# Miniprotein binders against b1l550: the designs that were tried, part 29

Target 1, 279 residues: b1l550
Amino acid sequence: MRLPEELLERARDIHSEAPSHRIKLDRVGSFGLKVPVEFKGFLLLAEADVWVSLPEGRRGVDLSRQVEAIYELSNPPKDPFSLCREAAISLLEKLNYADSSGVSIRFDAPLQDGESLKYYGVEISSIASDEIINKIRVEILGMTACPCTAELIRAYKSSEIAATHTQRSLGILEVSTKAEHPDPDKLASIIERAMSSPLRTYTKRPDEGGLVIRSLSNARLAEDVVREMIHLFLEEFGHLPEDTHILAAVRSMESVHMHDIYAERSFSLDEIRKEISSH
Short names: E, the ipSAE of ESMFold2; O, the ipSAE of OpenDDE; V2, 0.75 times the mean of E and O plus 0.25 times the DockQ between their complexes.

## First folded at step 4 (miniprotein)

Design ra15 (at its last look DockQ between E and O 0.01; V2 from the best seeds 0.00; counts 0 for: pae O 15.9 > 1.5, placed apart)
Fold by ESMFold2, look of step 6:
Structure ra15 (fold): chain B 279 residues (1-279), chain A 82 residues (1-82)
Amino acid sequence: as target 1 above (279 residues)
Amino acid sequence: DPVERAKFYFEYAKFLIDMAEILLEKGDVEDAAEWYKEALELLEYALEIAIEAGNEELIKEIKEEIERVKKLIEELEKKLKG
């Protein structure tokens, strides 16, 4: 069952037609693709999104070309950063009607935790146009001081104590830069070091015959964790371009309270340096 | 070209299957099952395209691989329950 040649030629051109409404689209593509990657010796199944811009004069995009670009580059598996950047460049070259392209890759990264492994969330992207912008977001679970600790300390005299606890919190660092993606293990390390904060405890009165509990002065609240993340980031990555943009955040997860705590700061390197130098 | 598109997704599904078999040989049953499931989605998509193209040989090949992968996923899921 063959189609007439004239009909086949018309069908082949449908995506290059002008649309009924001439409106540019920012992102048209395939989302949720499963792509193998090799990360630090581990073979991981990552989730990827690919897209291009679509000019106002073009009706549709060649979706199969987009999917083929990233799958071809993923065989054999290679590191996700090279894959992300190369796929974004390839998309823009192969789909020459677009003025920008983008690729995002998400995976759980293994991290050595003593004798065993743990995992943290990574999402990278590369957006290509007349320049390339690289973004990385790292999310890792840790422990922070319970927000109720500050209120209990204010409510009690030094001769009385109350039990306190830590809570699970999600630490977030997101970096957008013209430089290569920062090493996700270093970003994860910054978050973990900022969160290393056991809860404060205080002694009970001796006449109770109770256990003497000493204060652990290194406890930190979510707000202070964000501040520490920024300080540690500047120490490790202050060499990045001045227009590099960072978001640092902490969100409580398994809170004992009826509500979650969230703290966040976004900034460019230029901006934060001026802020710090003014004090 | 629909035939070439169907062949592309069929070959990529087989690549994921090969990777899943490597994971299974290492004892990573949960990861292997995940990869087989993703390969199955690609096989189903390749089958749809092959049917649109009317390529009977390719349709038969893809259907045989789908049957094999579905049975394997079922076997692996039983292991994960136990």
Scores: ipSAE 0.014, ipTM 0.577, lowest interface PAE 7.4, mean pLDDT 78
Fold by OpenDDE base, second read of step 5:
Order: structure tokens, then C-alpha cells, then sequence
Structure ra15 (fold): chain B 279 residues (1-279), chain A 82 residues (1-82)
């Protein structure tokens, strides 16, 4: 039944009412939206979160306008970086009571692995206010070989190639910058290169042997992987603004233990440069 | 306007369906099925809004599209299991 126009006119705009408690909220929005994106020639269905700030004098956010903002920008599909930035800006324009907005887009990014595809996790974000901050988080699985066990076995058997246990490890790079989003493939590459070896989707037996041998030759602690990630990041992305913030982390899923090993470092480019120069 | 909002979601769902069809043409059956399922959710939401708005024509159009998409999903799921 169409509500009579008269009833609609009488209906209170609940969202525009004064709240019972005049408190500003930092983030109010819709989480888990699905939006199409184009990434490296692939059409992907990504998850998106959209939000804005809410002033103390307004009861609620017009959520429908938030959803419409990102959906409008999603047709035709575009790269997730542009979508994220443009949507964040659009949210501020459409919701004039907000002093800040944010968008996060998550998807599994395809990466060529020989004749097959493997995937790594990506979350792209933009926060708009007086300035725009771009954030990207990349997660990719690799393989690490334990140097401690290798050394013990080497000492025991006096063999040149010491057997050691290997485990899957999740590498994480998170970058927040006022510059453009760093290239996720480059970030993924840094993580893979920092580990003992990458994971392969499909290996022929000879290739599998080679992968294991490479892993053994590059035995690394989780701590080593994090340090290597930072080192490689500085080489590739040292040109980013000094106030760029980085989180480098590894979660090693230990094969011989029921628990995981975790290591991380959070830093700005300015801080880490000072640290390295002091040694 | 609830009617315009319903139309918006309906058109967006159709857009996703178009994308699913493109994926299907490329042979990406699993991905296509996922996109159709998402489109279906949006169609159902559009239908709810249209019902609230009392727009009979729009309700009819959305229902017809829902039935079409459901059949497509069923067909694709059969292909994926066979």
C-alpha cells in the first residue's frame, strides 16, 4: 500500500533528529557490500565497507545514500583503487554532515603461477577528510624452513643438506600513505621473496624437489622473514612519503606445534630510516 | 523515494546479471553462479522495497526476474555438480 503522501509528510526523519546523547561517532556505515571491480583484466566481485562520521547533533546516517554512492561508481566496473578513492570522496559530498569518510574493498587477487593461478588477499582502503589517506593490506601464503632444526640435523648427520621441517607462513604487509596505493603485486612479491620459498599450486615432482631444496637453502625464522620483508620494502618503496606507515608481519603455522608463531614490526618510513642509519 | 530506490537496486541487479553472463560466456561457471546469487539477493531486496512502495508493475517485473535468475542458478549448479 502506498503510504498516503500526507503520512509521509508527517513521518519524522528519524536520522535527522537530535540524539538522546549528543556524542559524535567516528564510523557509521554499511559493511559487507558486494561490488564488481576490474583488477589486472579480471572481473572480480569484491566486498566493500563504506562509512562516514556522524556529528553529535544527528541521530543517524542515511545508509541508503552510502550504498548508492558506491554502487553508482561501480558501474561500469573500475579498478578497486579508483573506486575506493572516488567513493570516499563521493561519500563526503553526498553526506555533507560528515567530516570524514572511509571505504574498504576486499578481494582475492589473482597471481600467475606458471600455467595456473594462485590468489592472495587484498584489502584496499581510503579515508577522506581534509586529506586522503590510502591504505593497502596484502596477505599471501609462503613456505618457511626452520633453520634451528636444520642446524641440529646437520650437526648430527654431518650432511651438506640438512632436512628440516617446513611450514606454511602467512606474510602480511599493510601500508598507509598519503600517496597512491602501492602496487599489491609488488607487495606480494616482497612477501614471497622474504620467505624460504613461494607456494605452488601445481608442482611436478621435479619442481617440488627443487622448491624444497630452495626452501632448505633459505631457512628462515619468522623474525628473519619480517626483517627481510622490511628490507625489501625499503628497496622497492623507499620513495614513498616519510610519514608513510607500514606494518610487516608473519604468522607461521608451525607443523610440529599446535600453536602459531607470530612476528611483526610497525613503523614509519622516517622512523625506520633513522633506526638503520644509527647502526 | 522508495520507488526510485527499488528501481535503482533492480537496475543494479540487472547490471550484475549482465556481468554474470559475460563470465559465463568466458566459461567461468562458478564465478557466474556467484554473481547471479548476489544479483538475486539484490532483486529480493528491491522486491521488498517495491512492495512497500505499492508499485504493482515494478513488483511484477522484479518477480519475473527473480524467477528467471533462480532457474539460471539451478541450471548452473547442476552443471557444477555433474
Amino acid sequence: as target 1 above (279 residues)
Amino acid sequence: DPVERAKFYFEYAKFLIDMAEILLEKGDVEDAAEWYKEALELLEYALEIAIEAGNEELIKEIKEEIERVKKLIEELEKKLKG
Scores: ipSAE 0.282, ipTM 0.722, lowest interface PAE 1.7, mean pLDDT 87
Fold by ESMFold2-Fast, scan of step 4:
Structure ra15 (fold): chain B 279 residues (1-279), chain A 82 residues (1-82)
Amino acid sequence: as target 1 above (279 residues)
Amino acid sequence: DPVERAKFYFEYAKFLIDMAEILLEKGDVEDAAEWYKEALELLEYALEIAIEAGNEELIKEIKEEIERVKKLIEELEKKLKG
């Protein structure tokens, strides 16, 4: 059932009206859209949010135009980076009352793991105004082993490789830059290399033993992992613009406690270079 | 997992249907018909996978959506030829 189109001529244009209060809103949009994307040869269904700024004198946004902006660019499916950037630009073109727009796209990225696949979390954003700011957040699980308990057991048993508890730890790298989005596979690799060992989707017993021994031989605090992630990030991506902002964080799901430990550092490339150079 | 594959193509078809509906509301009948036709192809593929998986609830849901979309395409084709 559709209402007669002649009723539209008598209906008020609510969105163009003055609001009850003349207050600017930073983000108004359509959140939780499902769009197909092509990522490194994989066809995936991603979750997308699209938004624009709303000026103080306008009551609402045209949500249908927002959805159209991203949907028309999503078929045939394209890489999520181009989609994110192009949709953000399209939003400003279609919704001329906005002074900024943004698009965020989230998906679980497949990563080759022997003869199987494992997955890590990716969220990318593009925010458009006078220039474009690109954001990417990568989250991947790895393994950490406690060096404190390892030291206690080593002292007790005088073994060269100390027994200790191991746990899953979530590593996080977030980058905001005026340059193109960093490759998420490289960010995931940095996180995994900073951990005591990576996690596997499928492990045979000999490989499982090797993973555990690697973890025990490479025991790291959450604080150690964050510092190593920053070090590895600077080696790989130190060429990015100086105003690039990074968040490096680890959440360790401690196997001997009912609570987690968390460590993080936020910095700009300019800030961290000055800090490191002072030593 | 066949059930997850069927659900993937069903969700993909829904995306195409949503866009077709936006185009239809704008009066872009010819473009709307093309998006609905692509959606129908994906719905039929999703149905094939759902039948192989033996998920009766999903089969029923996909069949209902196929009939709805077929009816819409027929009405839009009729409008375009008149």
Scores: ipSAE 0.403, ipTM 0.791, lowest interface PAE 3.0, mean pLDDT 86
ESMFold2 (binder alone), look of step 6: mean pLDDT 86; pTM 0.820
OpenDDE base, look of step 6: ipSAE 0.000; ipTM 0.168
OpenDDE base, second read of step 13: ipSAE 0.000; ipTM 0.154

Design ra16
Fold by ESMFold2-Fast, scan of step 4:
Structure ra16 (fold): chain B 279 residues (1-279), chain A 82 residues (1-82)
Amino acid sequence: as target 1 above (279 residues)
Amino acid sequence: DPVEEAKIYFEYAKFLIDLAEILLEKGDVERAAEWYKEALELLEYALEIAIEAGNEELIKEIKEEIERVKKLIEELEKKLKG
């Protein structure tokens, strides 16, 4: 009878074997890891994915080395941007057969909202090869008010005050750059400023009335919100490298429809500058 | 929030337990034992915070995990000291 340790030792050689088919894989790794991070003074439990490229001649990756790479850098907890970048570099150092590595970290970011907190979604990644590319995606809920329905109700009621339906809308900004990750709070601010009004964690009666009035006075189509997000992004982050790629999008959860409205635009900084400079 | 803090350390300890299990599957008993011991320290810290917070269900879950990890450490230490 063979001892368990002997069997485990033999299992370790499997990853170095030739595969059944000599096909390169782009991303192989450990997905859904729970890692603590420190974000702007908050200790948060984030979810991380780590991966490397796998050459056509190798059957598998060393998953233990991948988990070790992010763990060593996450104790004690540090900011998720440094963790993301440093772990991606560490993966290439630990797994010398890989041509590229990547790390993605997802968490709900706290944002001060009066005396309370609200949360917005953040996903960051760093992809390392001969250079590092940093990506960030910010998603935050806001409010939009329909200008078309406002005009119809105004005409019907013969009122000076426009009334319309309002709905929650999800604003999305995604940035891919060779520079450092943009500050997610600034991206969240851009999205909220592009909306008819922000959402609140808690509203009292006067604050609720003000939010509704603001929304009605600033009625916007999803298309309007996307254009405004791009405009505000260029004001804040137009200094980034010209090959920086941006996705701006809005998903409006229409209160009077059984379906959502969606609008998006993806572009590079070089592309958008040429577009808005044309006659 | 002490409850949220306890949960974060509890999940961190579980992450280290998962790492230790992966190392055991690879036959790295020594490193696995080290990560189980670090996980135990985090579990004990999470328990201290959970007790302060008065969350009975969380206290129970953490105590069960502490007992499990202690038994694993004892077993791996016997293998290492041969």
Scores: ipSAE 0.000, ipTM 0.362, lowest interface PAE 13.2, mean pLDDT 80

Design ra17
Fold by ESMFold2-Fast, scan of step 4:
Structure ra17 (fold): chain B 279 residues (1-279), chain A 82 residues (1-82)
Amino acid sequence: as target 1 above (279 residues)
Amino acid sequence: DPVEEAKIYFEYAKFLIDRAELLLEKGDVEDAAEWYKEALELLEYALEIAIEAGNEELIKEIKEEIERVKKLIEELEKKLKG
């Protein structure tokens, strides 16, 4: 017995049928895909999420079409920024029922540290509709030193050498823009320069002494670090469109407390310029 | 089409295997092992789809590649221990 062609067609096209409830979904796709990328001369295995909007009248998306789009654009491996933007556009072209598409790519970026490499976190995305919005988030560890304890010790000892506690701090810069993704190495550099000192992957006794002295000489509150990050960001990236949105944040892992200290500021370039000019 | 779906994942797995081989040539044993493990997951998924599709030739090809990659991973893990 041949199955009627109508039944075979319905069995193959389940995704285009009506859902039980006519509700639009914002993001439906393939998450956690492993994708090779070329980043500044390094071949890295990144994680990618790809998605599209799903209209209220359609039951599901074609996931294999999403994987195909990423595969075609990642062979041979290319830079993750071009891959992110091109894949988002390709998804809208391939899946015509969608109003928007998005791609995010996450990887640990290598950064030279003496004779070894250290790594910082990068997540980029591109969301495509009638325009493209590009987003990048950079996270890197550094050191902060407490100025309050340092000042208390100086006061107590009549300006003898400072002594204070140090702690690891996570610096975060996130940028959303209609322009191209900012260079993550420059964002990482801004974060490290805003802190008391960078963390090292390879230290000898002389290097350790230098880091401690730098931290003590450059003691900063989490609040100080966030303000410095914003100042340095505006110097480097103030040319971006006025509607560019930035998050600057620091999470300080306090060595003398059982809890962390967190400071952040979100702003658009037009907002921060107005705020600064009003003072 | 489940046959085409299985082929897409199989091709993607082979792509990751090729990149892992380049990492081995450069001496990056630990990274190569990770890439082979990711490729293995894609091969296993492609196999599930190929079995559902009933394509005997594709099932055989994917199974042969799975066994080859499993052996490579085992060999690389022994080197990393040793």
Scores: ipSAE 0.060, ipTM 0.598, lowest interface PAE 6.7, mean pLDDT 82

Design ra18
Fold by ESMFold2-Fast, scan of step 4:
Structure ra18 (fold): chain B 279 residues (1-279), chain A 82 residues (1-82)
Amino acid sequence: as target 1 above (279 residues)
Amino acid sequence: DPVEEAKIYFEYAKFLIDWAEILLEKGDVEDAAEWYKEALELLEYALEIAIEAGNEELIKEIKEEIERVKKLIEELEKKLKG
């Protein structure tokens, strides 16, 4: 039922009232909104969270104004990076009591895989205050092969043929920067190139054999993959501002263990350059 | 996957319906009517894909939404002409 305008005018404005306790809240908003986005020619349904800071003297946030801010920018569907940044700015303009705002958008990004498509995970955010910080997280599955077991089998057989266990590994690159969001396809490419081999949606036997041989010929520890991801990242994105923060990580779903192996490194561009140049 | 394709267009149509409702709350009746009509076209397209996919549950949901939106458009058009 739509309430009469006269009744709405007489109702208490609960959100503008003083709260029971004078405590600032960091993030208050609408979470799990479904918004259409256009990504590299594809119409995708993304999941969005929008929020603002809430001062200690105000009881609540205008949730309808938050939804309006992102929805009006989502039609027609646009590039999710521009949507993320523009919506975060719009939230601060529309909700003048807030000191900061943020928007996160999550979607599965299509990537060409021969004649078919495969998908990788993307989460982006923009946090607006006196400046804008852009963050992107890319997750993609690849394959790793154990070099330790390969060496043991090679020694045992007294043979040039290396055999080892292989497993699915999740590669993760997360970037926080004052510059624009990095291209997620390039981040996904870095992750895949750091792995023993990429995974495919569909393979024929000859192509499958090729991937396995590639993986076995390029056996890597999770630690090796993280170091290679950092090396490749610096080659592609070393031009970003020096205070850019990066997380590089790999989670290997070890086929011979009941548990996963995990390796990670967090760093700023300034920090990693000094470390690499020290030895 | 045609079922997933139909769901994407169905969700997109629902988004446009929500947007049209926001416009109605702001008093933009003419713009709201146009976005409901665009949503209806997307619902009809989603229905075509759902029928080809043979998903009976999705077909039923989309048909129910089509009927709801058609009635809403008729109501708004009567207000705009009267």
Scores: ipSAE 0.012, ipTM 0.571, lowest interface PAE 7.8, mean pLDDT 83

Design ra19
Fold by ESMFold2-Fast, scan of step 4:
Structure ra19 (fold): chain B 279 residues (1-279), chain A 82 residues (1-82)
Amino acid sequence: as target 1 above (279 residues)
Amino acid sequence: DPVEEAKIYFEYAKFLIDFAEIRLEKGDVEDAAEWYKEALELLEYALEIAIEAGNEELIKEIKEEIERVKKLIEELEKKLKG
């Protein structure tokens, strides 16, 4: 059933009306859209949010225009970075009352793990205004081992590899830049290399022993992991623009405590270089 | 995992169905019909994978959606030919 054109012509354009209160809104949009993306040869279902700024004099956003923008660019499926950037730009072109637009895309990225696959979390966004800002967040689980307990046991004439407790730790790298999105596989690799050992999707008893021994031989505090992530990040991505902003964090799910340990550092490339150079 | 592959194509088809519905709401009957036809092709492909995987619930759900979309296409094509 379609309403008569005469009624549609006489109907109020609600979205273009003045709002009850003259307040600007920063983000108004369609959240939780499922979109197909092509990532490293895989067809994945990603979750997308699309939004625009809403000026103080306009009551609402044309939500159907937002969905059209991302849908037109999603078929055929393309890489999520191009989709993110192109959709953000398209939103500003289609919705001329907006000062800014944004697109966020979230998915679990496959990573080769021997003959199996493991997955890590990826969230990317592009925010468009007079310039475009690209953001990526990578989260991956690894293992840490306590160096304090290890040293205590060594003091009692223990073996070359001291016993200690191990736990799962979530490593986080988030990058915001005017350049293109960094490669998430490289960010995941940095996190895993900073940990005591990576986690595996499938482990036989001898391989499980090997991971534990690796963790014990490479015992690291949460604080150690964050510092190592920053060091490795600067080696790989130190050529990004100086105003690139990074968050490095780890959350250690302590096996001997009822609570987690968390360590983080936020910085710009300019800030961290000055800090390292001053000492 | 063929079950997960079938679900991916099924969700992709639903995505195109949603887009077709948006086009239809705007009165673009021709464009809506084309998007429903693309969705139908993805539904048929998802069904083939689901049958190979032997997931009875998924097969039933996809078949129901195929019949619904076929009906919509027929209705829109009747409107287009006058």
Scores: ipSAE 0.012, ipTM 0.505, lowest interface PAE 9.3, mean pLDDT 82

Design ra2
Fold by ESMFold2-Fast, scan of step 4:
Structure ra2 (fold): chain B 279 residues (1-279), chain A 82 residues (1-82)
Amino acid sequence: as target 1 above (279 residues)
Amino acid sequence: DPVEEAKIYFWYAKFLIDMAEILLEKGDVEDAAEWYKEALELLEYALEIAIEAGNEELIKEIKEEIERVKKLIEELEKKLKG
């Protein structure tokens, strides 16, 4: 059944009514929106979530206004960082009953890989309240080689370079800061440099052999990769505010096991500096 | 307001169509097809809302755009597989 527009316009404003239970909700919004973004010269179709806090005395949020706000800010397409920050601020301004707002944008970022492109995962967020907090998560695959098996074979064969198993490993860096979002290409670079070797989109046999040899010459535990990522992060981004929070993690998809190995460390810049300087 | 809700999704779908046309002009047929398919999904959703609201003018506009986009997707898929 279709109702006339005039009749529907005369309906109560349900969203402004009191709810069945007076409970505050932390995040209410539109999730899974497709939004075009421009990232380093590429036009990408990203996925966005937008939300606001909902006070205990209000039944619902204006979802249509959330969609309209991000649509208007995405036309023409802009960089996802500006879109994220501007949309979070705009939502809080437009929906004055909320005390916080947030926007999250996810996409696969292209990265030049010889004559081809490879992709890494990016998720950025901006959360607005009395201040703005920017968060970025970068995930990229690389290769690790097991030093334990390498050492065992080296001991038996007395060779310069020991054979060992190699596997794909997922490196993760997540940064939450009051400063601007860190450059995701730099975060991806840190992860790749911490690995035994990077992965390629497609390699010819000589290039493939070179990657394997490099990984064998630079065998690393998941634990080694996490520590190296933290070290490299501090060299590149140690200037960020002291309350900046970082998560560094590696998930190694072990080729000789049916299970993965996982290593992680969360820290604030203040915390890690004190830890390192105590030695 | 379901009429305003339908219009918002309709405008957003048309925006994605405009972006798909830019990608198509650049020769990026695969990405253009993806954006057109996403736009089609939004157009179908907008149509459902417009039907519930009983706005005959909006229903007609959305249906016309759905048919146009479906034909474009079919043509692009033939190019990608041909």
Scores: ipSAE 0.000, ipTM 0.406, lowest interface PAE 13.3, mean pLDDT 82

